# Designs tried in a protein design chat: VH-VL binders against q9h9l3. Part 31

Target 1, 176 residues: q9h9l3
Amino acid sequence: PRKMVAIDCEMVGTGPKGHVSSLARCSIVNYNGDVLYDEYILPPCHIVDYRTRWSGIRKQHMVNATPFKIARGQILKILTGKIVVGHAIHNDFKALQYFHPKSLTRDTSHIPPLNRKADCPENATMSLKHLTKKLLNRDIQVGKSGHSSVEDAQATMELYKLVEVEWEEHLARNPP
Key: E = the ipSAE of ESMFold2; O = the ipSAE of OpenDDE; V2 = 0.75 times the mean of E and O plus 0.25 times the DockQ between their complexes.

## First folded at step 10 (VH-VL; framework fv_nivolumab)

Design r6 (at its last look DockQ between E and O 0.91; V2 from the best seeds 0.00; counts 0 for: pae E 2.2 > 2)
Fold by ESMFold2-Fast, scan of step 10:
Structure r6 (fold): chain C 176 residues (1-176), chain A 122 residues (1-122), chain B 107 residues (1-107)
Amino acid sequence: as target 1 above (176 residues)
Amino acid sequence: QVQLVESGGGVVQPGRSLRLDCKASGFTFSSYGMHWVRQAPGKGLEWVAVIRYDGRYTYYADSVKGRFTISRDNSKNTLFLQMNSLRAEDTAVYYCAKGSYRYDYTGYFDYWGQGTLVTVSS
Amino acid sequence: EIVLTQSPATLSLSPGERATLSCRASQSVSSYLAWYQQKPGQAPRLLIYDASNRATGIPARFSGSGSGTDFTLTISSLEPEDFAVYYCQQSYNWPLTFGQGTKVEIK
């Protein structure tokens, strides 16, 4: 659909011992997987741990990165009023310091039919990497260079499309 | 097969402008960062500029900042380098180089073009 | 900018010998270092990326090692086609920089 997007964020470690997750990149794709937004984002606090193996973020990405307040405004403008698809999306919304209506949120880590298609327990929280390999026969998040939030957002949208009809019908009958 | 073909090189007088083109084929051009690297005759390699897959981020070596502009047209699989206010020290073979990481513009160069010679002289 | 210094400037060896090339960075580049081979009149060719990973199609005799500021490219047994100029390159920080090159030549 026209009003559906997928999002994936990368976080770096800030605060004591780098334990706080702060937004450092956000990618948003449309229904067909085309990129609508992809910016590096400057956390307001000092980066203690780039978590590069997972985030793919290095110091050079922070040059000319968009300050958090500005990026947040841009992102929220794109997300508002749309169905937003993500994987473990509560982490992305937390990093954005944002509330998105539950009725417009689709979390591919909590869709029982998707786990069923992957021969996994319906109530288990499966990784994006596992579901993408099992259902799309595609490897993502490979190597030590870190994750691509664009690839992750694209994979997340494709996974949702596998169960979209069934899941939207379920949500219509069982509103959140 | 991945192929990068540069064009637009030639002899130009100091202070003039020249545009280099790099035509890409054999990979999804719109998914990779692209770079320009130059090599003066008999000298080593010098990185010049980078542009991210979507054109949103660019970065330049100090020696060319303010004079050179990197750009791309993803619909034509073409990378450009607009060179203004050319100086004798800009004389070099200019290589188009593909960034190695999909949707990232940092890193190493897995494929290079054959190079195009730019000579700045009077 | 991060300066990469390669040594020796010229390495004169015979086919079959081991070649050991050094690249030292002025500050830590972690493991974000690549090695390229360039022959006269040709574009550079990627050999090693991220310090120790061999690029596609590169023979097993080429290996890379090191981290931080000290890196080594080793060619275990030189073949005739290996006589060329070798460059290291860091991708840790802007601007991207190359070493000045090491020429491996026949004695």
Scores: ipSAE 0.764, ipTM 0.905, lowest interface PAE 1.2, mean pLDDT 92
Fold by ESMFold2, look of step 11:
Structure r6 (fold): chain C 176 residues (1-176), chain A 122 residues (1-122), chain B 107 residues (1-107)
Amino acid sequence: as target 1 above (176 residues)
Amino acid sequence: QVQLVESGGGVVQPGRSLRLDCKASGFTFSSYGMHWVRQAPGKGLEWVAVIRYDGRYTYYADSVKGRFTISRDNSKNTLFLQMNSLRAEDTAVYYCAKGSYRYDYTGYFDYWGQGTLVTVSS
Amino acid sequence: EIVLTQSPATLSLSPGERATLSCRASQSVSSYLAWYQQKPGQAPRLLIYDASNRATGIPARFSGSGSGTDFTLTISSLEPEDFAVYYCQQSYNWPLTFGQGTKVEIK
């Protein structure tokens, strides 16, 4: 039986005018929501915009942050061979400069049974905050300090568990 | 209700060591950063050190770096400060303080203990 | 290190009066500033965080304002229990630092 983890990342702005999204935090939790990895990551490029309102990343976090190359290696070692759950997970993989096998990827923003449980159109792309409130009666991303990638990864895993049996059976019948 | 109780203060000679404990209750200790803040008699507040919710990240004031070690045991809801090579200027009331942000180690101190006095004298 | 300078050092006022306390940072701290109250023999108590937000359970007579380098704590109508020392604290950069305090004395 294959092991499952959930991942969430926070990005800061690099490049001209801070428009490039670069990885600044990554959190990985196991099936039970225990934190396996949670590191602040120093992007290889100069940070132009911390995007703190959404990312929760401040200059203080970067003082002891792990360089991107080292952090990427640590993260990929954890992800290899596992089912990886995320929300709009393409953005996380893009920031990691990595693409996980489709057959081992689960994206809670694209699971029709999950939308149906939330009484939403099954092909709509719903926010993590919205799904978590509707299906778990839980508020995430609260306050003025930005998002917590730990909190978001934990919520993502709990959402997937609601449809895990049905969706894994669907994927077995419909291999990507 | 959040409660922080410091212990381990006392009178010690310069160059000696002392360990402070802070027992926490009334919140999920393992989700919050914890700080030590000190106040010399008749003086203002000085931030000493922080440790993140999981123990992975620490930071120290320059005045104590290399001499003090902050640590935590989340299974016992306890924060520690190991103080080595104590000096007269370390004489202060030491407060245990809870960080304001979940899963972080920056921010403010939304709950404080009542403090424990450390006196370093010849 | 960011130095926070509080003014005045002492305010001597009567109950019902307005108290205005100033905190100036040596460089911008954006909005990452808190205010604490400390009564004799007690631990500090968080009043205001992020420059202007009241902490849980803090009376409406306390308000904070400012950004960048200049910040103000206002007590709109001083109560007898407001006798205390007030500290500002920044969380913009390491190390975390406090101002030296403003003592509010009730006549």
Scores: ipSAE 0.710, ipTM 0.890, lowest interface PAE 1.4, mean pLDDT 93
Fold by OpenDDE, look of step 11:
Structure r6 (fold): chain C 176 residues (1-176), chain A 122 residues (1-122), chain B 107 residues (1-107)
Amino acid sequence: as target 1 above (176 residues)
Amino acid sequence: QVQLVESGGGVVQPGRSLRLDCKASGFTFSSYGMHWVRQAPGKGLEWVAVIRYDGRYTYYADSVKGRFTISRDNSKNTLFLQMNSLRAEDTAVYYCAKGSYRYDYTGYFDYWGQGTLVTVSS
Amino acid sequence: EIVLTQSPATLSLSPGERATLSCRASQSVSSYLAWYQQKPGQAPRLLIYDASNRATGIPARFSGSGSGTDFTLTISSLEPEDFAVYYCQQSYNWPLTFGQGTKVEIK
């Protein structure tokens, strides 16, 4: 059996008008919710918009932030060979400029049994915040301080664990 | 309820060392950044240092950089401040303060200890 | 470092009066400003965070406003227990810094 990790990334805006989403924080937790990686990351381009309300990223975080190329290497080393769980994880991988094998990827925003358990339409894309509240009775992303990628990664892992057995069986019968 | 209790303060001669402890309870200590803030007698507040929830990141005020070391033991819910090469101007009440946001070492101080007095004098 | 300048140094008022305290930053701190209250012999207490949000348990008579470089703490009607020293603090950049404080004293 492969080890599972959950990942969540925060992005800031770079490029013209800050329309480019650049990785600024990455958090990875193991199956038990223990933090394996949590770093603030310095984008290669000037930050135009910290998007703090959503990202939680502030200028202070960038003072000793890990350069993107270095961080990317560290993160990829952790992810390689693992089942990677995330929510809308395509955004995280895009920010990382990395593509994890589909067969080893679990996106909690696209797991029908999870939505069903939360009394949501199976084909709907529900927010991590909503699913976490509904299924775990936990509040995340509260206030105006922005997201915590550690909390979000932990919540994502906990959500997946609720449907792990069923979903893994489904994937075994229906490989992506 | 959140509680922070500082200890270790006292009178010490210049050049000597002192270690302060702060025992935390009432919250998940390992999820928050922790700070030290000091206040000289009759003066205002001065931020001293911060340590991230996992202890991997620390920042210091220039006035104490190279002399003070902030650390923590999450298994004991305890914050530390090792103060070396103490100077008269280090005389102050030292407060441990809880960071306001989970898994963030920035922000504000939503809870404070009662403080412990450090007096540096000949 | 970002310097926060509070004014006035001392504010003498009577219970029931409105108190207006100012905090000016040497550069923009966006909305990353907090206000603290400190009574003699006590640790500071967080009143306002992010310029305008009341901390838990803080009475409604306390309010904060401002953005950028100019911030205001308002006590709509002073209670006897409100006579204390008030500090502003920025969390926009390192090092974290406080204003020098405003003493609100009874007239």
Scores: ipSAE 0.894, ipTM 0.948, lowest interface PAE 0.6, mean pLDDT 96
ESMFold2 (binder alone), look of step 11: mean pLDDT 94; pTM 0.959
ESMFold2, look of step 12: ipSAE 0.576; ipTM 0.856
ESMFold2 (binder alone), look of step 12: mean pLDDT 94; pTM 0.960
OpenDDE, look of step 12: ipSAE 0.892; ipTM 0.948

Design r60
Fold by ESMFold2-Fast, scan of step 10:
Structure r60 (fold): chain C 176 residues (1-176), chain A 122 residues (1-122), chain B 107 residues (1-107)
Amino acid sequence: as target 1 above (176 residues)
Amino acid sequence: QVQLVESGGGVVQPGRSLRLDCKASGFTFSSYGMHWVRQAPGKGLEWVAVIRYDGRKNYYADSVKGRFTISRDNSKNTLFLQMNSLRAEDTAVYYCAKGSYRYDYTGYFDYWGQGTLVTVSS
Amino acid sequence: EIVLTQSPATLSLSPGERATLSCRASQSVSSYLAWYQQKPGQAPRLLIYDASNRATGIPARFSGSGSGTDFTLTISSLEPEDFAVYYCQQSYNWPLTFGQGTKVEIK
């Protein structure tokens, strides 16, 4: 069967008033949670707002960061042909300027059985932090220093594994 | 209880090599960047090197580039510093220090070992 | 490299007095500055991180302030165990650098 990876990206604010979201970190983990890729990424545009409280990105991370064009090529090489798991993953794909096939995409923010296991309404969009606490009994995104995309990618993969059999069967019967 | 224990220090002649080990316990070693910081007798602190949590990136102070190599073995919770071509100026207490941010190698040091003395003397 | 200059080099005070230690950076380090305490024969101990956050277990008498290039460590009322050398450290850019230290000694 196809290989499966989980991804989480961090974005910083660029453009007028920092309103544009530009990729600044990407982490990719395998099925077991081992890190396959984790790089700080230098946007091609001037960074106006690091959004550090959420992104965990600081100016020192940019000193040895991989330029966007190079990082994008590396990331797409890893993702192509694989089942890619993420949480609100459309934001990550937008930041990467990438279209991944819907048939190979798994978004843990839009999997009704996962919400059901967490005692949440099946059609609600729940945060990664909430689902991870309810289903894995772990606290992620703790404190004000920003989120770790590695930790988020690992949690996302573990959440998907809880419903993998059920959801893959559903997708086989109801192709996206 | 977080503990960092350095070993391998001693007296060595100029031009020789020495390896320092740092055994870590009480935290998830594979999730944190690790650093070496040194202090010459009667002097202040000098940052030496860092290694990323997964061992894939290293950075060094200019004074040691090309002579020192930082490495780690996450399966053994051990940090290493291989010191080659030692000079009198490398005489210092060498501290193993834990990076503060999980899955990040920048930042400050929340825990330090007790240090191991390296004396480079003819 | 970013140079951190601490002042004064030595601060001679009595227990119960307020100590104010300065650290100035050669360029902005934003808020990425930490303070450490070191006693003779011991490893440094983290006191303050990210300019103003007190580390776990550090008494309330220790406080940090500042941003950019000008930072201050304040000890509101010196206890006997507070007489030590204090170092500031920046994590804004590579290489990581420390100030030269301020010795707080008994008058």
Scores: ipSAE 0.608, ipTM 0.844, lowest interface PAE 1.5, mean pLDDT 91

Design r7
Fold by ESMFold2-Fast, scan of step 10:
Structure r7 (fold): chain C 176 residues (1-176), chain A 122 residues (1-122), chain B 107 residues (1-107)
Amino acid sequence: as target 1 above (176 residues)
Amino acid sequence: QVQLVESGGGVVQPGRSLRLDCKASGFTFSSYGMHWVRQAPGKGLEWVAVIRYDGRKTYYADSVKGRFTISRDNSKNTLFLQMNSLRAEDTAVYYCAKGSYRYDYTGYFDYWGQGTLVTVSS
Amino acid sequence: EIVLTQSPATLSLSPGERATLSCRASQSVSSYLAWYQQKPGQAPRLLIYDASNRATGIPARFSGSGSGTDFTLTISSLEPEDFAVYYCQQSYDWPLTFGQGTKVEIK
């Protein structure tokens, strides 16, 4: 038996013109939505753009934030050997500089049955906000104060649960 | 409706300890940061301490660092402030205040308790 | 720490008059500024958050403006219940800080 977790990361802009996405917060929840990890993370590079409208990250959060190298080790220890659920999860793994096996990865932005339940084209990449509203009748990412990675991870896990049986059967018949 | 009720205030001598409690109701206590803010008689507001929604992070004003400890019990919807080595300048009404942003410990205070008076005098 | 300076210290006005209260920060707080009203013997009440948003239940006569280091709270036409002390508060950096207050008193 394998444990399942959901992850959501927030990124800030670093590098030239703030175009590089660097990890600044990571939240991990278990199958029931309980928080296993939630830390603000200090990038090794100068933050050019907090992207607060979307990330919810402010200068205030960087005080005593966990350095990237330490946070990465903590996060990878939680993810290793587990089924990891995320939305557009490639971006989170890229920010973590981490490779997670495809056989243990579940991306709710690329699960055709989930889009079908939401009356969306099966091959489209739908936002987490849209799928959560359509399928769970819940509003997330409201207002201008930024997103909560905890809420996003919780919503992502609940969305996956809607198609878990069907999708796990599909993966068993069509191993990645 | 959201309600915050403080208790534990009173008169204490310098150097002694006192614990304040704040009972919360009407919102999901475990999802919000909680703060203590104080006000000396006839003076303005001074932020004292914050605790994150899960209890894993705390921050203190320099004036109380090392003497005061903020803590919470999410199963009882209760916030605490343990006040050690009390000084005359700690005399104030102490308010329990709710952070405004869900799963965040920063921000403004959308709800306040009624306050509890702490008087430190010999 | 970020110091917030409110001016004037006291405003003596009559009901129906316009009140304009200023709050200046020693360094930029972006738009992370809130305004509170406090009446004698009572806890503060949130009026405005994130510089310009009215809190739930706050009358339209209250408005906030500004960004960076210079902020204003305006009461377009004073009602008798508006005579109180007003505090600004920044949530941009630790520690959280308040201005010293502006007392709006009846003339």
Scores: ipSAE 0.650, ipTM 0.866, lowest interface PAE 1.5, mean pLDDT 92

Design r8
Fold by ESMFold2-Fast, scan of step 10:
Structure r8 (fold): chain C 176 residues (1-176), chain A 122 residues (1-122), chain B 107 residues (1-107)
Amino acid sequence: as target 1 above (176 residues)
Amino acid sequence: QVQLVESGGGVVQPGRSLRLDCKASGFTFSSYGMHWVRQAPGKGLEWVAVIRYDGRKTYYADSVKGRFTISRDNSKNTLFLQMNSLRAEDTAVYYCAKGSYRYDYTGYFDYWGQGTLVTVSS
Amino acid sequence: EIVLTQSPATLSLSPGERATLSCRASQSVSSYLAWYQQKPGQAPRLLIYDASNRATGIPARFSGSGSGTDFTLTISSLEPEDFAVYYCQQAYNWPLTFGQGTKVEIK
């Protein structure tokens, strides 16, 4: 596989009324969708709102979870120097307190040819669930148990692969 | 249809070892956490151990820590329980149970095998 | 470890009657509680998960309610096949634990 990975993170609510988003799970898959990293992560601040309906995180997951500082180091070692694919990936990087070079970042919520294939306006921000259903005929984020960051990372990589050749050519002609 | 079939149960003397197997079919085995739950004759249910979908995380009940090892082979859709240093109080029907949440090893047991009896007796 | 206490130990009723089973946790388990049915010689069957959600294929006469430390399983009108042992289980924290069971038997 190319030096390319896909990432998806889950966040829980910390701070006043649980309004701060703190990293609580990170999944990273390789080009073929194999899991390279999948850990529950303990935020440094008290968890006020697990946001379980969306995050899939429960108190049980925090028992022996990897502390944020340790997890961040592990994750950054995997991401550094690689092309990183994600959906609305700026949220994941913010939760990681990390800057990834724009030239090595691929955001499937901001790739016009992908939206075109899905019969959506090229510059609209479409959800991962919608694009995955439309282009891969696969339902993700179903039920009340919350999202799976593994499933989301796998879907994100597969979506990117549909436009990879076209989009990499575009980026070569129009460097970010 | 989801099926879980246990094997390996039997009569064994205290201090000996026994391995239980559970063959799974009807779902993507490599995407779900798997559990062992036991029930002593005439008693209630006791959770024994869990293994994450990829085999990288395990948790055990205190009563079996250091003696039992849960493992899985995703290429063969098979779950294992290696039981060492068996004691009379380990006598029970052992159930293989599927975790209810995909890519998550916590939660509930939505499918169970029929169980296999392990009798530890001198 | 979270201890689940079920009451009553035995409930003697006739077909057509309502059964109400209680499960109390030693500390809050939020809504992370399930109910199982077990018949003699058989594996347990999941009835209710997350306190109030009916599992696939479970008849509408089964309902669950509660949160925190107090939970109930209700069978609105007992059918002959409902006479069994019922267990509650918490999924809030490790280790996973079950109640001691309530036997619903024919009067």
Scores: ipSAE 0.597, ipTM 0.848, lowest interface PAE 1.7, mean pLDDT 91

Design r9
Fold by ESMFold2-Fast, scan of step 10:
Structure r9 (fold): chain C 176 residues (1-176), chain A 122 residues (1-122), chain B 107 residues (1-107)
Amino acid sequence: as target 1 above (176 residues)
Amino acid sequence: QVQLVESGGGVVQPGRSLRLDCKASGFTFSTYGMHWVRQAPGKGLEWVAVIRYDGRKTYYADSVKGRFTISRDNSKNTLFLQMNSLRAEDTAVYYCAKGSYRYDYTGYFDYWGQGTLVTVSS
Amino acid sequence: EIVLTQSPATLSLSPGERATLSCRASQSVSSYLAWYQQKPGQAPRLLIYDASNRATGIPARFSGSGSGTDFTLTISSLEPEDFAVYYCQQSYNWPLTFGQGTKVEIK
């Protein structure tokens, strides 16, 4: 009975050719999908590529955005001691420059029972969009205006809830 | 079909208070930022206030800061504007306006209500 | 705050003529500019967003262009229902601001 949250981050391109991924938005939802945190975040480095097609981030969002160090502190206060659910969550933790204990991490891109329910190979890495369409019959990440990290975090939590009982039981018998 | 309906306008004396309501329908109210925009008789449009989809952030025009409070009740699809310490300069038609971007409170206004008239006179 | 200046204040034209309306920003707003139409006794209606995109249901005779500080709304051939007041609005920075309006009136 540990508290559980789901997270999704949006990154923009910084550094040479915009190849470095820097945090520019973070959304965190609770077990029921209610938003606990949702902020646009100002990277400490110059933004070279907004990656708007994927991130949904525009120059307007950086005006009055929360500075990275402040946002990071707020986010870590929410995540610490909780089970954190995400999809390919290593990328989010990397953007946050944060280590979360593996025992409290749930990655919906690496849960074999979830892939099995979607009629996908157990060891394949499936996109959030594909799993959400297949298992929840919902279309997310539609169009070219960018993704909503709130919608992605909500979908991720709902996907995990489909296998939660089975997977928590597995982890209790096979601790990471 | 998106619809926004304002109510609560009327005639009030300077220094008193009035509350405006805006009932929304035809879209998922809880996922969009909401704004109030006003227009004094024979004048142009003036942005008044915004509230984020979850109610956790608000921003106000300097002319109303400290006197007006924007709030929302997502369970009732209703937006509010509490107007305190009213001045003659607050006389205007007040429009409820929907923000254009889902889970974002910036942007343009894709839908507007019909407006409600507030007259501040002695 | 960002000040938007519209010109001309009034444009007197006949049906079938081309209308060109200007909006200038006191500082760059990139492409984050919208145009609205307002008729007497009615709420404003969105015409153009992000400088050049037509809103749903808006006729092709309406077009927007520009970026940075200089923006234009063009009505290629005025219809009777197009005689109204037009406002530009920036969404680049807080507070959100509107231009003072351009009245397009029948000659």
Scores: ipSAE 0.443, ipTM 0.769, lowest interface PAE 1.7, mean pLDDT 91

